# Designs tried in a protein design chat: VH-VL binders against BTB/POZ domain-containing protein At4g08455. Part 1

Scores and structures below are computed, not measured.

Target 1, 243 residues: BTB/POZ domain-containing protein At4g08455, of Arabidopsis thaliana (Mouse-ear cress) (q6dbn1)
Amino acid sequence: MRCISCREEYLPRNAGTCKECYVEAGETEEELKREIDDLKAKVAFLRLSSSLDHGTSSTSRSFTDVVLIASEDNAGSPPIPAHKSVLVSRSPVFKAMLENEMEESLSGTIKISDVSYDALRTFVYYLYTAEACLDEQMACDLLVMSEKYQVKHLKSYCERFLVTKLSPDNSLMTYAFAHQHNAKHVLDAALSQIVENMDKLTKREEYMELVEKDPRLIVEIYEAYLSKQVNTAAGGTSTSKTS
Below, numbering starts at 1 at the first letter of every chain, in headers, positions and changes, except where a header shows other numbers; antibody chains aren't numbered by Kabat.
F, E and O stand for the ipSAE by ESMFold2-Fast, ESMFold2 and OpenDDE, each averaged over both directions (binder to target, target to binder). V2 = 0.75 x the mean of E and O + 0.25 x the DockQ between their complexes.
[cut] marks letters that were taken out.
Atom coordinates printed by the task and the answers are left out, and those that the model quotes come from them; centres of patches stay.

## First folded at step 12 (VH-VL; from U1 with heavy chain A33T, light chain Y98W)

Design V3
Fold by ESMFold2, fold request of step 14:
Order: structure tokens, then C-alpha cells, then sequence
Structure V3 (fold): chain C 243 residues (1-243), chain A 121 residues (1-121), chain B 109 residues (1-109)
């Protein structure tokens, strides 16, 4: 019989891997475990203290030099103290804003519109820790902010989260959202969902509404659909696994 | 935080029109839908229609087709509902309500406080 | 006429359990539709309690939802005075429109 991993022949048994590949997998696993532990130690060393961490008692005790304010219909949201050095290191947009002696650099205040206090707080906390507690709405909010402030790491994190939440029911609106906000990974995943469910989705009212919004998006969907049909004809049969 | 703020109460004459606004704050406007739901005094909830801001398109309950127009302005995160040819039966509280994109078929997670529209001569 | 049928009223004593039904058709409840439940106190906007069979975050475990055939049910156990309110069911139909039940007034005796 042939080994599933290396395709070389080995003596028949119930296992589909040869002894050599099994031993090599074990050695690779131990090397990866060591690398993971080393990286975890490095991350722990590099983690920054945020003014938003539990137990923070004063902005002055944290050596903060800038304040972010969520702009809403009223200005009652608490200011969020931060460090210019952290903002600049994580965002080219904050770097340009704060290093060029613009109004924000001189005043020590950054006003951010169209964001909730919770979303802004979570965004700032992510800049310090690379951690965020997401739900679907927070992920959308942070995705938009991460694109605006060019925080690529957070954008990728939000995209990975949203991809896990895709379904045929939400794929048409998600496709339009991802297209508008330049979310390539979400866009590609939504396209796959649409193509896999094409016959069902083209009968929905939301499909006609997408046609009204932008026929170019429909062309992209059909090109992806046709490409899949060509690949399926050349390489075998494919079935949708969503339902 | 997440908030839907509607325009103030209105008193209108029969045959006129009313336009109610719904300003969404504390979230990404393109990531949800906005519906309008009304409630006459002592009566139940009645869905009027919805808009999908990311598409810019609206759909209406058949009862209101031809009398209602729902629009959205993504740049101001505001939805509007205009009801024309008002009758005394249109006296009601008008709510805006949102459904998140990823759960848009599952219900309305945030509601405006309601706009009272009174139609009398 | 409401597309979804609810009893006009239900009542129960403090600490008891009540169930509110919401009956529709295969196009709004019995298909693959999601049914949501709202609580509305006098003078207030509705508040989402249940979407499909899941509670909204922060809603008491005393509230639960279920669905069988063309009927969805909201069950409130351990009744409290503040549970006295109007309750509405709603669904997104196969014709891509929302419908509401007629509402149920819960009286806590």
C-alpha cells in the first residue's frame, strides 16, 4: 500500500502512513512546539501596558501624551488616553498626523467620528495588545477603522473573524460590504458562498437589489461562477457543502 | 454607544406628508439594515418597509406600497421614511429598527425611541 | 389581519411559568424562517429578547424560545412583576418581508 503523505510504498497495515513519515511528523511537531513556546515568551515580553488595562488609576501614572475622543451626536463619551509613540508605531495614518505638527499633535486630542466609545476603546486596546473581543458588529466597526488608519494586523484579524460568520443567507450583503470597504479576504469568501449557492441566491430579492446597486459586481460573480464550471469540467465533479 | 435617534413628534393634516429621520450612531451604517415599524395607539407593531444601506435599495409592505418611501444617506448614517396622503388612521408611533448584516433575518437588535405622528384636522 | 397569530392575553402568578404561542405558516414560521421575540413595556420601544432559539445577551435565563412545525413559543419561567408587558413575535418571511404577530399582553397577578 502507499503512504498518504509521501506516496512511497510500504508494507501493508491498517495505517495509511509509512513509518518514516510518521517519525518525521513527530520530530516536526516537537520543533513547532518549541518555536511556539519561544514566540509566546517574546509576545509576553513585548506586550504594552494600556491605560485601559484593569487597575489603571490615572492617566498621568501611565505617561500618556494624547487623548482620543469618540465623536457622536453628543460629546459625552470619556476621553481615551494613549501614547503617541504607540499610535505612530502601529498606524501610518497616526504617524503622518502626529509627526507633522498638525492640529492633533499640538492639541494632544484626536477626534474620531462615526465610531462608538466601545469600538474606539477596543481599537486602542488592540494597538497595545493585539487583542480584541469581537462579535460581528465590532468586527465590522474595527475593520472599517483598521482600513481608515491602515492597521493591517487588525484588519486581517477582523476579516478572519467575519469569514467564520459567513452563510448563504448573508453572503450577498457581505459581498457588497467587503467590496465597499476593500476587505479582500471577506470578499473572496463571500464570492465562494454565492457561487456555491448560485441557483438559490439568484431567486432572492436581495439579488435583484444587488443588480440595482452595481451590475459590475454581478459580472464579477458570473465570471467566478463560469471559472468554477470550467475547472469542474476539467478536473471532476464538485458539490456545494453549504445548506 | 449604538443608538438610533429619531426626529421629533409631528402634527399633520390629512392629505399631507410626513418625513421621519433616523440617525444611527455608534456603529457602521453599511453593516446593517434599517426597518420602519409603526404602532397605532393601543395597537400592535406593523412593519412598513426596510432599506439596505449597502445596496441603497428599499422594499415595502404591500399595504404601504405607493405611499411610503424609505431612503438612506450613508454619509450621514441617516435613514428616512416619508409617508404621503396621510389619514387619521396613520396616527401612530413610528420606530426605526436595525438588523445586523450577519443576522439580518434574525430580528431587530436596536430600536429608536419612536416618533409620534398625529394626523388631525 | 396579522400574518402571525398570538393569543391576545395570558396571565400568571408570581413565580409561575407562562408560554406565549406564535402560529404562522410554512412561509413565515414553519420553513427555515427565524422567529424573534420582543418585550415592550408601556411607553417604551420594543426590546429584542429572543432571536431564533437563542437569547439576546443579558436576557435572563427565565426566557426561552422554541419552535415546532408552524408554531414558535416563548416561555417565561419564575414570573416577576417586571415581566408584565406586551410580547410580539416576528419573522423574516420567504418573500423577503418582515411580519409581526398581533401581540400578547402578559398580566402578572
Amino acid sequence: as target 1 above (243 residues)
Amino acid sequence: EVQLVESGAEVKKPGSSVKVSCKASGGTFSSYTISWVRQAPGQGLEWMGRIIPIFGTAKYAQKFQGRVTITADESTSTAYMELSSLRSEDTAVYYCARSPLFYFKHGFDYWGQGTTVTVSS
Amino acid sequence: QSALTQPASVSGSLGQSVTISCTGTSSDVGGHNYVSWYQQHPGKAPNLMIYDVSKRSGVSNRFSGSKSGNTASLTISGLQAEDEADYYCSSYTSSSKWVFGGGTKLTVL
Scores: ipSAE 0.648, ipTM 0.838, lowest interface PAE 1.7, mean pLDDT 85
Fold by OpenDDE, fold request of step 14:
Structure V3 (fold): chain C 243 residues (1-243), chain A 121 residues (1-121), chain B 109 residues (1-109)
Amino acid sequence: as target 1 above (243 residues)
Amino acid sequence: EVQLVESGAEVKKPGSSVKVSCKASGGTFSSYTISWVRQAPGQGLEWMGRIIPIFGTAKYAQKFQGRVTITADESTSTAYMELSSLRSEDTAVYYCARSPLFYFKHGFDYWGQGTTVTVSS
Amino acid sequence: QSALTQPASVSGSLGQSVTISCTGTSSDVGGHNYVSWYQQHPGKAPNLMIYDVSKRSGVSNRFSGSKSGNTASLTISGLQAEDEADYYCSSYTSSSKWVFGGGTKLTVL
């Protein structure tokens, strides 16, 4: 029989498509599904909570009514204009800050500590567009900001990016970083990298430094490693009995 | 912009100790390493050691081992370098330098302005 | 660890090209691609120019890096007056340390 997709001859036991085309189609379907889910998440994030309908008369002026300032000890960063309505809709923390009669709400100025102007600008831009150009450092900075201001969508975005930048060399440090900033996806990915490269990484100076810093993390690593070894051993015994 | 701001110039006597600070701003302190590099007058750059703030652990060049201590305070985003048993040969500009955590082997992307330490009798 | 070996000085005319070498060992320059180059003007902190042997750190395309064996090279094309500075190579080492070259003074004639 000829495959409907590739038109190559395949063994008659397959239902219209060859095994290869079937697998490819499945992979494509999964990829599309992921893309759709991502788009849905983006749309959801960008959806301005219509809750402007909740009757609290705060005349949310649709115009720029707040500025964010990167509070570096250096007095010279330009303010970044924004809309309170956007900030409130994207961040529960900003909502809490701006709905109360805090200084930030009254002054229309929010000081953001420990962030560069570029990071803050990128952060604000993301709140409007759900897009950011990331490098590794920007991703780290925005991850921390997203955690602080509870912008879950951004946090996830940063984590996904950082996962793609994982390597055996940076895995130990990244693992610790992920723990410190509650970055679960990064943590899991880093752990996987560590476990896969255990023979190499345990010989590195950074590993010994981690042992000294937090032996609990080492225990977690070994637990994961052991689990993987046991599972691999169990899977190997099942294939030998069918020959 | 990311900045590393170091403490002011120091004049010390032989046998004393000096502690230089490096405050990092404009980034996540736990997402990079800090190295200390010195430069004697008219001489080249010399790596002294590094700290991984997230680990709180330091590694030193053999030449300075036992005499240098590098520490970091995450709460203030500040790294410190303490050099003991100072000698005239320790007269130098001391730099702190940053390496991103994800690429900590790639080099030093930001530097402090340097701290001049003069050891004189 | 012994410093990486650089020529003490190099010179070139405006618009010409110069190359600065940095020679190490198999435990540093020859062992991996973690070689970086720094430019330092008088009285200033060093600036990262090249990392990972050949990647530019936001600098002009006139600066390029390469490596062969235990020797890394920085090439500066189209020399400009502003290029007059000290240049340092650096390498990560197998012992998880850093080493610098002795530095090269570039004079633009």
Scores: ipSAE 0.861, ipTM 0.945, lowest interface PAE 0.6, mean pLDDT 90
Fold by OpenDDE, look of step 12:
Structure V3 (fold): chain C 243 residues (1-243), chain A 121 residues (1-121), chain B 109 residues (1-109)
Amino acid sequence: as target 1 above (243 residues)
Amino acid sequence: EVQLVESGAEVKKPGSSVKVSCKASGGTFSSYTISWVRQAPGQGLEWMGRIIPIFGTAKYAQKFQGRVTITADESTSTAYMELSSLRSEDTAVYYCARSPLFYFKHGFDYWGQGTTVTVSS
Amino acid sequence: QSALTQPASVSGSLGQSVTISCTGTSSDVGGHNYVSWYQQHPGKAPNLMIYDVSKRSGVSNRFSGSKSGNTASLTISGLQAEDEADYYCSSYTSSSKWVFGGGTKLTVL
């Protein structure tokens, strides 16, 4: 029989497609499913509560009612205009800040500490567009901000980016960073990287530093390592019995 | 913009200690490492040591081991370098320098303005 | 740890190209690609120019980095007056430390 997709001859046991095309189709389906889920998440994030029909897709300065200012040391940085309605919609923390009669609500000024102007600008832009140009440092800064202001969608975005930047060399530090900032996806990915490279990483000075400062993390690493070893051993014994 | 601001100039006597501070602003302090590098007058750059704030651990050049202590305070985003048993040869500009955590082996992307330490009798 | 070896000085005319070498060992420059270059003007802090042997850090395309064996090189093409400065190479080491070169003074003629 000929495959409907690639027109190559395949054994009649397969329902209309060759094994290769079937696998490829499955991979494509999974990729599309991920993309759809991501788009749905983005749409959900950008959806303003129905009471404000204002399609605020743009960072337009028009009708802004709040400004964000980066830390005290940046007295020279321009304020970043925003809409309270957008901030409240995207962040439970901003909602709490602006719904109460706090100084920020009355003054229309929100001071953000320990953030660069660029990071703050990018953060605000993301709240409007769900888009950000990230490098590793920006991703770290925005991850911390997203945690502080409980912007879950941004946090996930930053974590996904950071996972793509993982390497054996930075895995230990990244693991510690992930723990400190409750970045679960990064943590899991870093842990996996560490476990896969235990033979190399345990010989590094950074590993010894980690042992000294936080032995609990080392225990977690070894637990994960042992778990993987046990699972591998169990899988190997099942294949030998069927031969 | 990311800035590293160091403490002011110091004049010290031989045998005394000096502590220089480096305050980082405009970034997540736990997402980078801080190194200290000194430069004697008319001389080259000399790496002294580094701290990983997230680990709270420091590593030192062999030349300074036992005489230098590098610390970090995450609450204030400030790193410190203390050098003891000062000698005339320790007269130098001391720089703090940043390395991103994800690329801590790649280089120093931001530097402080430098702190002049003069050791004189 | 012994400093990386750089020429003490190099000179070039405006518009010409110059190359600064940085020689280390297999435990530093030769062991990995964690080599960086810094420019320092008088009375100023060093500025990162190149990292990872050849990656530019927001600098002109006139600056390029390369490595062969235990020797890294910084090439500056189309020399300009503002390029007159001290240049330092640096490398991460196998002992998880940093080492600098002795520095090279570049004079633009």
Scores: ipSAE 0.832, ipTM 0.930, lowest interface PAE 0.6, mean pLDDT 90
Fold by OpenDDE, look of step 13:
Structure V3 (fold): chain C 243 residues (1-243), chain A 121 residues (1-121), chain B 109 residues (1-109)
Amino acid sequence: as target 1 above (243 residues)
Amino acid sequence: EVQLVESGAEVKKPGSSVKVSCKASGGTFSSYTISWVRQAPGQGLEWMGRIIPIFGTAKYAQKFQGRVTITADESTSTAYMELSSLRSEDTAVYYCARSPLFYFKHGFDYWGQGTTVTVSS
Amino acid sequence: QSALTQPASVSGSLGQSVTISCTGTSSDVGGHNYVSWYQQHPGKAPNLMIYDVSKRSGVSNRFSGSKSGNTASLTISGLQAEDEADYYCSSYTSSSKWVFGGGTKLTVL
């Protein structure tokens, strides 16, 4: 029989498609599913919470324009203009800041500490577009900002990016960073990388520094390592009984 | 813009100690490593040591082992270098230099303006 | 740790190319690709020019880096007057430390 997709001859046992085409189709389906999910998430993020429709008479304070300023140490950086409505819709923290008669709401100025102008600009841009050009440093900076301002969509975006940049060489540092900033996905990925490379990483000076600084993290690493070893041993015993 | 701002010039007597500060701005302090590099007049760059703020651990060049202490305060985004038992040979410009945490092995992307330390009797 | 070995000085004419070598050991330059180059003008802090042996850090394409064995090289093509400076190589080491070269003074003739 000929495959409907590739027209190659395949064994009649296959339901109209060759094994290769079937696998490819499956992979494509999974990719499309991921893309769809991502798009849905993006759309959801970009939707301005129509919270205007809940009838509570709270005086729809017309959110006016606001400016964000990077840390005082960057006195030379221009303010970044934004819309309060956008900020409020994207961040619960900004919502809290701007809905309350806080200084930020009154002044129309939000000071953002410990951030570069570029990071802040990128952050604000993301709030409008759900897009950012990331390198590892920018991803870290935005991750921290996303945590601080509770922008979950951005945090997830940054974590996904950082996971793609994981290597044995940066895994320990990434692991520590992830712990400090509650980046669970990055943490898990980094831990996996560490466990897979324990023979090499335990010999590094960085590992010893981590041992000295935070032995709890080392315990977590070893727990994960042991778990993996046990599971591997258990899987090996099951295959030997079927021979 | 990322900036490393170091403390002002110091004049010290032999046998005394000097502590230089380096305040980092324009980024998450925990996502960087800070190194100290000195340069004597007319001489080359000499790496002294580094700290990983997220670890709170420092490593030192062998030459300075026992005399140098590098610390970091994450709350103020400031790194410190203290050098004790000062000698005339310690007269130099002291630089702090930053390396991104994920690229800390790649080099120093930002430098402080340098702090001149003069050791004279 | 012994400094990486650089020539004390190199010179070139405007528009020419010059190469600065940086020789280390298998524990530093030869052991990995964590080699960087810095330019320093008089009275200024060093500036990162090249990292990871050959990656440019926001500098002109006239600057290029390479490595063979235990020797890294910085090549500056099309020499300009502003290129006159001190150049330092640096390498991460197997002991998780940094080492610098002795520096090279580049004179543009």
Scores: ipSAE 0.687, ipTM 0.859, lowest interface PAE 0.9, mean pLDDT 89

